# Ledger of designs, part 91: VHH binders against EKC/KEOPS complex subunit cgi121 (cgi121)

Target 1, 174 residues: EKC/KEOPS complex subunit cgi121 (cgi121), of Schizosaccharomyces pombe (q9p7j3)
Amino acid sequence: MILPLFPETQVHVFVYENVSNCAAIHEQLISQNPIYDYAFLDAATILYKKQVYSAIIRALEDRRDEQMKTKTIHSEVILSLSPKTEISSAFRQFSMTKKSKNIVVVKIDSKLTEEEEFERLDKLVEGNRVEFSDEELQKLIDFKVLKKNYKLDPSTLENPLASILSSIALRGYS
Below, E stands for the ipSAE of ESMFold2; O stands for the ipSAE of OpenDDE; V2 stands for 0.75 times the mean of E and O plus 0.25 times the DockQ between their complexes.

## First folded at step 14 (VHH)

Design qk3 (from qj46 with W105H; framework vhh_6qgx_2; at its last look DockQ between E and O 0.97; V2 from the best seeds 0.79)
Fold by ESMFold2, look of step 14:
Structure qk3 (fold): chain B 174 residues (1-174), chain A 123 residues (1-123)
Amino acid sequence: as target 1 above (174 residues)
Amino acid sequence: QVQLVESGGGLVQAGGSLRLSCAASGFTFSDYAMAWFRRAPGKEREFVAAITYTGSSTFYTDSVKGRFTISRDHAKNTVSLQMNSLRPEDTAVYYCAVTYAWDYHTPRAYDYWGQGTRVTVSA
């Protein structure tokens, strides 16, 4: 997929459920194995497609403006999901962990078609691919985690999308 | 209260060795990477070495590769830096730090920092 604001940047997003090897993947991520250069997110933290796209766009804008805070664009996506500026806490809150069961995987700057990227990723992830859709994401979300990560109360939890997107867009204002 | 306490600094002749240690208290960082940074007089902090929470991978700045070895002890919640073949340019205050992220070279990625231990390497 090509985002209109970034016409030369190909992005792919995949969702896997019932992943059995998150601990092994996590070891590869912390060891900075370049084969695993994706953003691996815990699906328990992702409710909407727009949540992921907003984080991708924010990361790409920061790269364009030479304002990235992290080393890679994929790390920047993880930071961009957070309403706060602390890198370590963003990883703690949104990144796949060794205990994760369902994941969202983002590839930015792909040189492959979606199908080709899937074939590479499927060799790394032991789980079942599902559609990247609000319907599937809502089956995998943990609303207690979502509420905590974005400080949602009962009124904002009724319409959480606007609050979540605002948090992503306004990160850095205090 | 979370504290990182470095020890083992001091004055050493060029070519000598020191072993730095950092003990974390008030919190257990079993899922955190641990790292050493240093700040030479008049300069900014720079990355020295990091070790993953599993201990499976280590990372070093180029100027210390082959001379410094980072290691950790999960049971004691500590990280150590063995510094061999010390040079005058290694003179700095050495800081211990911890992060959950894997951007090890980036000071902004680190949650907690020690107060530092001074290493002086004389000609």
Scores: ipSAE 0.676, ipTM 0.862, lowest interface PAE 1.4, mean pLDDT 90
Fold by OpenDDE, look of step 15:
Structure qk3 (fold): chain B 174 residues (1-174), chain A 123 residues (1-123)
Amino acid sequence: as target 1 above (174 residues)
Amino acid sequence: QVQLVESGGGLVQAGGSLRLSCAASGFTFSDYAMAWFRRAPGKEREFVAAITYTGSSTFYTDSVKGRFTISRDHAKNTVSLQMNSLRPEDTAVYYCAVTYAWDYHTPRAYDYWGQGTRVTVSA
């Protein structure tokens, strides 16, 4: 997948449900295994494709402008999902945990086709791939977690996407 | 309230050893990675060592590899830094830090910092 604002950067996003080895994956992430050079997100925290894309774009913009707060572009994606500026907090809010069951996996700067990348990732993730769509994400979301992460209230629940995107875009400006 | 309290600093001769300790409280210790940073006179704070949530992996800055060892005790909620073969350039205030992330070399990734313990290595 190519983003219009970043035509030279190939991005892939995958969604897995019923993942059985999140604990093992998590162990590799905390050990900084380069084979696991992805952003592993807890699907329970993701409601929209645009939420993910917004975070990716924000991360890429930060990199372009040499304003990254984290060491890696994938960590920056995790940070970019959060309305908070604290990296550790963003990880607590959005990153995959050892207890996660459903995940969204983001790869930035891929040199592989989507299918090739999937084949590679499929060796790492023991779960069922589902379509990256709002429909599928809606099945996996935990609204309690979502509301907490973005401080959604009854007035913003009518259009949670707008609130989420605003939170992502305005991170660091509040 | 999160607290990180360092101890074990002091004056030591070159070639000597020190063991720093950091006592952590106010959070679930086993869910967080722990690290040591240091700031030498006239220099910026720099990464020294980190240990993962479970202690499964450790990371070191190049200048201390083979000389320093980071460890953690889950029962006591402590992280330690064994410093051997100390050099004058190791002179610094050493800080304990905690993070939920695994961006260990990035100071901004850490939620909380201790007040530090001073280590002075004489020639």
Scores: ipSAE 0.894, ipTM 0.941, lowest interface PAE 0.5, mean pLDDT 95
ESMFold2 (binder alone), look of step 14: mean pLDDT 81; pTM 0.824
OpenDDE, look of step 14: ipSAE 0.877; ipTM 0.931
ESMFold2, look of step 15: ipSAE 0.559; ipTM 0.821
ESMFold2 (binder alone), look of step 15: mean pLDDT 81; pTM 0.829

Design qk6 (from qj85 with Y32H; framework vhh_6qgx_2; at its last look DockQ between E and O 0.91; V2 from the best seeds 0.80)
Fold by ESMFold2, look of step 14:
Structure qk6 (fold): chain B 174 residues (1-174), chain A 123 residues (1-123)
Amino acid sequence: as target 1 above (174 residues)
Amino acid sequence: QVQLVESGGGLVQAGGSLRLSCAASGFTFSDHAMAWFRRAPGKEREFVAAITYTGSSTFYTDSVKGRFTISRDHAKNTVSLQMNSLRPEDTAVYYCAATYAWDYWTPRAYEYWGQGTRVTVSA
């Protein structure tokens, strides 16, 4: 997919459930294996498609404006999900861990079609691909984690989208 | 109370060696990557070396590859930097740092920092 404000940047997002090899993927991420150059997110932290796209847009805006805080665009997506500016905390809260079971995987600057990128990614992830949709994401979310990460109260938990998107958009301005 | 305490700095002639050590306390050492950064006079803080939380991988800035070796001791909660074949350009204050992230090169990624230890390499 191509976002209107970033017409030369191809982005793909994949969702996997029942992933059996997150520990192995994690080892490759910490060792900086270039084959694993994606943002691997814990699906327990992601409720909406718009949450992911807003983080991608924020990361791309920061890259365009030379305001990135992290070394790579994929690590910047991880930071951009967070309402706070602390990189270590953002990784702790949103990145896939060794114990994750369901993941959201983001590729920015892809030179491949969605199906070509999927074929590469499917060799790395031992799990079941599901649709990147609000319906599938809602089956995988952990609402206790979501509430903690975005400091949501009961009134915002009924429809938390605006609060979450505001957190992503306003990080660093208040 | 988180503490990272560096030691082993000093004055050494070019071609010599020093071993820096950093003792960690007050956080879970075994789930953090550890790194050394340095700040030379009049320069910004720059990445020197990092080691993964497992110790399985190490990373170095190009100017120190083959001369410096980072290591960690999980039993003692320490990280070390063996610096061989030192050059005047290695003169700096060296800082130990810790992060949960694997963005090893970015100072802002590090949540804990030591006070620094001074290394001076004379011609």
Scores: ipSAE 0.637, ipTM 0.848, lowest interface PAE 1.5, mean pLDDT 92
Fold by OpenDDE, look of step 14:
Structure qk6 (fold): chain B 174 residues (1-174), chain A 123 residues (1-123)
Amino acid sequence: as target 1 above (174 residues)
Amino acid sequence: QVQLVESGGGLVQAGGSLRLSCAASGFTFSDHAMAWFRRAPGKEREFVAAITYTGSSTFYTDSVKGRFTISRDHAKNTVSLQMNSLRPEDTAVYYCAATYAWDYWTPRAYEYWGQGTRVTVSA
């Protein structure tokens, strides 16, 4: 997938449900295994495709502007999902944990086709791939977690997407 | 309240050894990576070493590889830095830090910091 604002950067997003080896994946991530060079997100925290895209775009913008707050573009994606500026908080809020069951996986700067990337990733993730769609994401979301992460209240629940995107966009401007 | 308390600093001759210790409290130690940073006079704070929350992996800045060893004790909620073959350029205030993330080289990733312990290596 190519983002219009970043035509030279290929991005792939995958969704997995019923993942049995999140703990093993997490171990590889914390060990900085380059084979696991992805952003692994907890699907319980993701409600919309646009939420993920917004975070990706912000991360890419940060990189473009040489304003990245983290070391890697994938870590920057995780940070970009958060309305908070603290990296640890962002990881706590959105990153896959060893207890996660459903995940969203983001690859930035891919040199492979989506299918080729999937074949690589499928060797790492023991779960069922589902479509990256709002419909599928809505099946995996934990609304309690979502509400907490973005401080959603009854007034913003009517249009949670707008609130989420605003939170992402305005991070650091409060 | 969160506390990171460093100890073990002091004056040592070049070629000597020191063991720094950091006692952590007020947060879930077992799910945080721990690290040591240092700030030499007139220089910016720099990464020295980190250890994953499980202790399964360690990371070091190049200048200390083979000389420094980071370790942690989950039972005691402590992280240690064994410093051998010390050099004058190792002179700095050493800080203990904790992070939930795995961006170990990035100071901003660390949400908790100690007050530091001074290490002075004489020629």
Scores: ipSAE 0.874, ipTM 0.927, lowest interface PAE 0.5, mean pLDDT 95
ESMFold2 (binder alone), look of step 14: mean pLDDT 87; pTM 0.887

Design zc8 (from zb59 with S30D G55S E107F; framework vhh_7yz9_2; at its last look DockQ between E and O 0.90; V2 from the best seeds 0.77)
Fold by ESMFold2, look of step 14:
Structure zc8 (fold): chain B 174 residues (1-174), chain A 120 residues (1-120)
Amino acid sequence: as target 1 above (174 residues)
Amino acid sequence: QWQLVESGGGLVQAGGSLRLSCTASGFTFDSYRMGWYRQTAGNEREWVALITKSSRTDYADSVKGRFTISRDNAKNTVYLQMNSLKPEDTAVYYCTARSYNKYGPTFDYWGQGTPVTVSS
């Protein structure tokens, strides 16, 4: 997909369930293997498509404005999901770990069609692709993790989308 | 050829102040986004503050309101004024100069670090 404010930037987002090789992928990410140059997110932390797109937009804005805090656009997406500025906390909270079961995978600056990117990614991930949709994300979310990551109290839990998007958009402004 | 040299670290009491300096040589200072990161033992570096080439600033939540970043392009120097210091601010502080292209950071220059210890 092409975001209106960033017309030269092609983005793809994929969702996998029942991933059996997160430990192997994690080792490749630690080793900085360029074949694995994606943002690998734990799907237990993602409830909405807009959550992911808001983090992508925030990362791209920081790239445009020369205000990135991490080394790559993909690591910046992970930071941008967090309501806080601490890099290590954002990675602990949102990044795929060795123990993850379901993942959301983001590719920014893709030179490939969605299907071509999928073909490459599918060689790396041992799991079942599902649609990137609020319906599928809802099945994979862990609400206890979501509440903790975004400090959602009882009133916020009734309408969590606005609170979550505000947290992503306003990080660093307050 | 290029250098970033931090100075001004040391031991201070909680509630005290310290001013870090970072002087650049061997590159065009005016063209870089400058920043400060800090590292505690056994952990990776964490972002503290940045100042763009047009002097826009941003700060980590943990230091906002207490730390101020500034730059003096005539002296090729970036500063971090640290007020109301807490024991949690104890770290080695690293200066960085970063350049960008449309895909993100292209070069990161790092200083050797200056240690700061804040005692209770």
Scores: ipSAE 0.631, ipTM 0.873, lowest interface PAE 1.7, mean pLDDT 91
Fold by OpenDDE, look of step 14:
Structure zc8 (fold): chain B 174 residues (1-174), chain A 120 residues (1-120)
Amino acid sequence: as target 1 above (174 residues)
Amino acid sequence: QWQLVESGGGLVQAGGSLRLSCTASGFTFDSYRMGWYRQTAGNEREWVALITKSSRTDYADSVKGRFTISRDNAKNTVYLQMNSLKPEDTAVYYCTARSYNKYGPTFDYWGQGTPVTVSS
């Protein structure tokens, strides 16, 4: 996929459910294994495709502007999901954990087709791939976690997308 | 042969001010994004303030409105003016220089850190 604002940057997003080896993946991420150069998100924290895209765009903007807070574009995506500026908080809120069962995986700057990238990633993730859609994401979301992460209240829960996108876009602009 | 040397840390009372300085040598200072991070014992290092080559600034929420980052390319120095200090600001403050390519950061230089202690 090509984002209109960043036509030279290819992005792929994958969703996996019932992943059995999140702990193993997590260990590889801690060790900074380059084979695992992806953003691994807990699907329980993701409700919309636009939420993911917004975070990606924010991360790419930070890179463009040389304002990245983290070391990698993928870690910056994780940070960009958060309304908070603290890196540790963002990772705690949105990153895949050893206990995660469903994940969203983001690849930025891919030189491969989506299918080729999937084949590569499929060797790393032991789970079932599902469609990257709002419908599928809604099946995996934990609304308690979502409400906590974005401080949603009854007035915003009816249509949380606007609140989520605003939180992402306006992070650090309070 | 490169180095970043921080100075200006010390003990200050809550509500007080400090000004940190970081002087760079051994690399092209004006080509790097400069910044300050801080770390307490047992915690991960967290970013505090950043300033790009074009002097665009960014601040963590915890310090926004209180801290100001600036740079003087002629002196190869980056500054952190810290006002209205709080005990929560107590940490070792590290100066950093980051280079970029089109894919992101390429290299980070780090200073040895300067301690800041804010007493109640």
Scores: ipSAE 0.826, ipTM 0.925, lowest interface PAE 0.6, mean pLDDT 95
ESMFold2 (binder alone), look of step 14: mean pLDDT 81; pTM 0.820

## First folded at step 15 (VHH)

Design ph1 (from pg4 with L100I; framework vhh_7n9e_1; at its last fold request DockQ between E and O 0.89; V2 from the best seeds 0.89)
Fold by ESMFold2, fold request of step 19:
Parts: structure tokens; C-alpha cells; sequence
Structure ph1 (fold): chain B 174 residues (1-174), chain A 123 residues (1-123)
């Protein structure tokens, strides 16, 4: 995907369901293994494509302007999903864990086509790729988790997109 | 009660300048990306410029790049377009728009629209 504001930054997003090796992936991330240089998100926390792209755009703006708070662009995407400024909370709330079953995987600064990146990622993830679409994401979301992460109330639950994206926009500002 | 109100249009000679304003109310302005578009007589709508929610990133249509400057003042809930070196081809109804997604050139992603202010550039 090409983002209009960042036309030379190639971004790929993949969705996997029924992932059996999240614990192994998690250990590789802790070890900072460079072949696992992706953002691994728990799909239970992601309802919209625009949710992911909003975090990506925020992270890319912060990188360009030397305002990143975390060590890598991929960890910055994870922080950027959060309505809160606390880095550890963002990772607890949005990152894939050892117990995750479905994941969203983001690659920023890819030098590969989507299918070439998929071939590399597929060697790392033991699960079934599905389309990155709102329709597929809706099947994997946990609405109780979403409501808690973004403090959604009944008045916003009928269409939470604007509330979620506002939270991403306003983190650290008012 | 969302409202976007453009002002600052008018008649100007080629080579001149105008500054457009878009006053916003009824929504959280600093959570939205903001845009300018225009519609020339007898033509479809044209995307002109956009700016992210905190003003750190901007983009311009090639037809206006270098001549127009988009900016925003989030404390005053106001969007601006400084238009320099105006040409007769810039004659159009200029309107602002707001979108909750942080940046898109696709107008179907925008939630709110102003009514527009007329800019007429005489040769």
C-alpha cells in the first residue's frame, strides 16, 4: 500500500487466524531477532483497517519529525494505537501475546512486494492468512476488549470508528 | 450542529493573492484532518490540498503546488488557504472539508463539508 503523505514508504499488513505459534514468535520478539522485525498485534483489538492505518500514519509522522517514543517504527505503531501515553500500557493492550490466537502483522519500510513479504512472513507464522478487510477483522475482534481499550460507552458503540480514531489522534493532546 | 464556514473569497486580478478561512464548530477540530477542494465553472470537483490533524503534514495538487499554502490554527478551530500568484484557471468555488481519518485524498473518506466561497480571477 502507498500512503499519499509517505509515497516512498512501502507498507504491508497481513492478518492471520488460528495461529499456533504465538509463544514462539513472542520469544523471538523479546530476543530482538531481526527477521521478526514486524509489528505483531492481537487481532482481538483491531476492528478497522483505518484503525491500523491511522496508527501507521501517526508513527510515520513522528519518525519523520524525530518525535518517536519507542525504539523502532514497528513498536511506534503499537504505541500509536493507544489512547494513553504510557508505553507499557499500549503494548499490554494491543501487542500479540503468547496466548493470542489471531494476529495483525504490519511491515513498514518493506523492500518487497506484498506477496514477497508474505512468503517471508509465512515461514514465521503458523496460521491461516485471511484478507486484511473490515469484514474479516470484524470476525476476529473482541468487542469487550475494544470497548475497554478505547473507553467506548453505549452512545458511541453503534459506530465506534470516529471515537477510536479520535483517541488515536488525541493521545497526548487536547 | 457541525458547521464549516468559508470566507475570504472575492474578485482578484491575475497575479494577485487571497487568503481563505474555514471556521469550524460542532466537532473536535484537532482530531480531524482538514482539506480544501474547488469546483470550477462547468467542471467536476478538484482536490486542492490537505493537512493532518496537528498540521505537521501537508499535500498539494500539482496545479497549485508552490503557489498555495494550507495551514491550521487548532486553538481557533480555523483552517486557512493562502493563495498566491493566482491565475484565471484558479477561478472556482472553494470549499473546506473534514475527515476523521488522518489523511486521505479520497473525498469519500470525509465526514463534513462547507458550502464554499467564490474566488474569481480576472485576466
Amino acid sequence: as target 1 above (174 residues)
Amino acid sequence: DVQLVESGGGLVQAGGSLRLSCAASGFTFNAYAMYWGRQAPGKGREWVSGITWRGRSTLYASSVKGRFTISRDNAKNTLYLQMNNLKPEDTALYYCAAGIFPFSTDESDYEYWGQGTQVTVSS
Scores: ipSAE 0.861, ipTM 0.932, lowest interface PAE 0.7, mean pLDDT 94
Fold by OpenDDE, look of step 15:
Structure ph1 (fold): chain B 174 residues (1-174), chain A 123 residues (1-123)
Amino acid sequence: as target 1 above (174 residues)
Amino acid sequence: DVQLVESGGGLVQAGGSLRLSCAASGFTFNAYAMYWGRQAPGKGREWVSGITWRGRSTLYASSVKGRFTISRDNAKNTLYLQMNNLKPEDTALYYCAAGIFPFSTDESDYEYWGQGTQVTVSS
């Protein structure tokens, strides 16, 4: 996928359910294995496609403007999902853990087609690929986690998308 | 109540300049992407330009690229459109819109709309 604001940057997003090797993937991420150059998100924390793309766009803007808070664009995507400025909090809130079962995987600066990228990623992830859609994400979400991450209350739950995206947009804004 | 109020339109000769403003109220302005569109007589709505939440990124329709500049002042809850080297074909009702997504050229992603300000460019 090409974002209109970033025509030179190709982005791919994949969703996997019933992943059996999240612990192994997590170890590779800790060791900074370059083969695992992706953003691995816990699907339990993602409700909308627009939530993911909002984080991506914010991260890309920060990279372009040389204002990233993290070391890599993929880690910046994870940070950009969070309403909190603390990197450790963002990772705790949204990053895949050893206990994760369903994940969203983001690739930025891909040189491959979506299908080619999938073939590479499929060698790393032991799970079932599902469509990247609001419908499928809704099946994987943990609303308790979502409410906690974005401090959603009965009033904001009437329009969760607006509340989530506002939280992303206003991070660090005073 | 949410309001978007456009101003700055008027009659101008070809080659002239105008600066449009869009004053926003009733919502968290800096959490929304902002857009300009226009509608000429007898024609459909045309997307003109967009700017992201923090004003760091902008995009323009090919018909106005290099002549128009979109900007925003989040402290004043105001969106701007600087229009230079205006042409008769730029004659239209110009309206601003707001969307919660960082950026979209699809008007179906917009939540709020202004009533518009008339821009007329004479030959």
Scores: ipSAE 0.911, ipTM 0.947, lowest interface PAE 0.5, mean pLDDT 96
ESMFold2, look of step 15: ipSAE 0.851; ipTM 0.926
ESMFold2 (binder alone), look of step 15: mean pLDDT 86; pTM 0.866
ESMFold2, fold request of step 19: ipSAE 0.848, 0.845; ipTM 0.927, 0.925
ESMFold2 (binder alone), fold request of step 19: mean pLDDT 86, 86, 86; pTM 0.868, 0.870, 0.870
OpenDDE, fold request of step 19: ipSAE 0.909, 0.906, 0.910; ipTM 0.946, 0.944, 0.946

Design ph3 (from pf4 with D111N; framework vhh_7n9e_1; at its last look DockQ between E and O 0.93; V2 from the best seeds 0.88)
Fold by OpenDDE, look of step 15:
Structure ph3 (fold): chain B 174 residues (1-174), chain A 123 residues (1-123)
Amino acid sequence: as target 1 above (174 residues)
Amino acid sequence: DVQLVESGGGLVQAGGSLRLSCAASGFTFNAYAMYWGRQAPGKGREWVSGITWRGRSTLYASSVKGRFTISRDNAKNTLYLQMNNLKPEDTALYYCAAGLFPFSTDESDYNYWGQGTQVTVSS
């Protein structure tokens, strides 16, 4: 996918359910294996496509303006999902863990087609690929985690998307 | 109560310039991407330009690229459109809109709309 604001940057997003090797993937991430140059998100924390793309756009803007808070664009995407400024908090809130079962995988600066990228990623992830859609994400979400991450209350739960996107936009800015 | 109020429109000769403003109130302005659109007589609505919530990124329709500049002042809750080298085909009702998604050319993603300001460019 090409974002209109960033025509020179190709982005791919994949969703996997019933992943059996998240612990192994996590170890590779800790060791900073370059083959695992992706943002691995816990699907339990993602409710909307627009949530993911909002974080991506924010991260890309920060990179372009040389204002990233993290070391890599993929880690910046993870940070950009969070309403909090602390990197450690963002990773704790949204990053894939060893106990994750369903994940959202983001690739930025891909030189491959979506299908080619999938073929490479499929060698790393042992799970079932599902469509990147709001419908499929809603099946994987943990509302308790979502409510905690974005401090949703009964009034904001009527329109969770608005609250989530506002939180992403206003991170570090009151 | 949410409001978007456009101003700065008027009659101008071809080659002239105008600066439109859109004053926002009733919502968290810096949480929204902002957009300009226009509607010419007898034609449908046309997307003109967009700017992200922090004002760091902008995009323009091909018909106005190089002539129009979108900007925003989040401290003043105001969106601007500098229009240079205006042409008769730029004649339209110009309206501003707000959307929570960082950027979209699809008006279905917009949340709030202004009533518009008339821009007329004579040959």
Scores: ipSAE 0.909, ipTM 0.946, lowest interface PAE 0.5, mean pLDDT 96
Fold by ESMFold2, look of step 15:
Structure ph3 (fold): chain B 174 residues (1-174), chain A 123 residues (1-123)
Amino acid sequence: as target 1 above (174 residues)
Amino acid sequence: DVQLVESGGGLVQAGGSLRLSCAASGFTFNAYAMYWGRQAPGKGREWVSGITWRGRSTLYASSVKGRFTISRDNAKNTLYLQMNNLKPEDTALYYCAAGLFPFSTDESDYNYWGQGTQVTVSS
């Protein structure tokens, strides 16, 4: 996918369900293995495609303007999902963990087509790929986690999109 | 109640300049991307320009790039469009819009719309 504001930057997003090797992937991420250079998100925290793209756009804007807070663009996406400025909280809240079952995987600056990137990623992830769509994300979300991460109340729980996107927009400015 | 109110339109000679303003109220302005669109008499709506939440990214339609500058002042809840080197083809009703998604050229992603201000460029 090519975003209008970042025409030179190719982005791919994949969703996997029933992932059996999150612990192994997590170990590779801690060891900074470069073949795992993706953002691995826990799908229990992601409800909308627009949620992911909003974080991506914010991360790319901050990279262009030399305002990133983390070491890589992929870690910056993880931070950008968070309503709070603390980096460790963002990773705790949104990153894949050893116990994750379903994941959303983001690749920024891909030099590959979507299917070529998938072929590479599929060798790393032991799970079932599903479509990156609001319909599939809705099946994988944990609403208790979503409510906690974005401090949603009963008035916003029926349609939380506005609260989520506002949180991403306002981190550090509200 | 959400309101977007444009001002600054008028009659101007070709080659001239105008600055449009869009005053926003009733929503958290700095959480929204902002846009200008225009509609000439008897024609469909045309996307003109957009700007992200904090004004750090902008995009322009090819027809106005280099001549128009979008900007925003989040302390005043106001969006601007500086229009230079105006041409008769720029004659239109100019309206602002707000969208909660950080940036889209697809108007179906927008949440709020102003009524517009008329710009007429004479040759």
Scores: ipSAE 0.825, ipTM 0.911, lowest interface PAE 0.8, mean pLDDT 93
ESMFold2 (binder alone), look of step 15: mean pLDDT 86; pTM 0.866

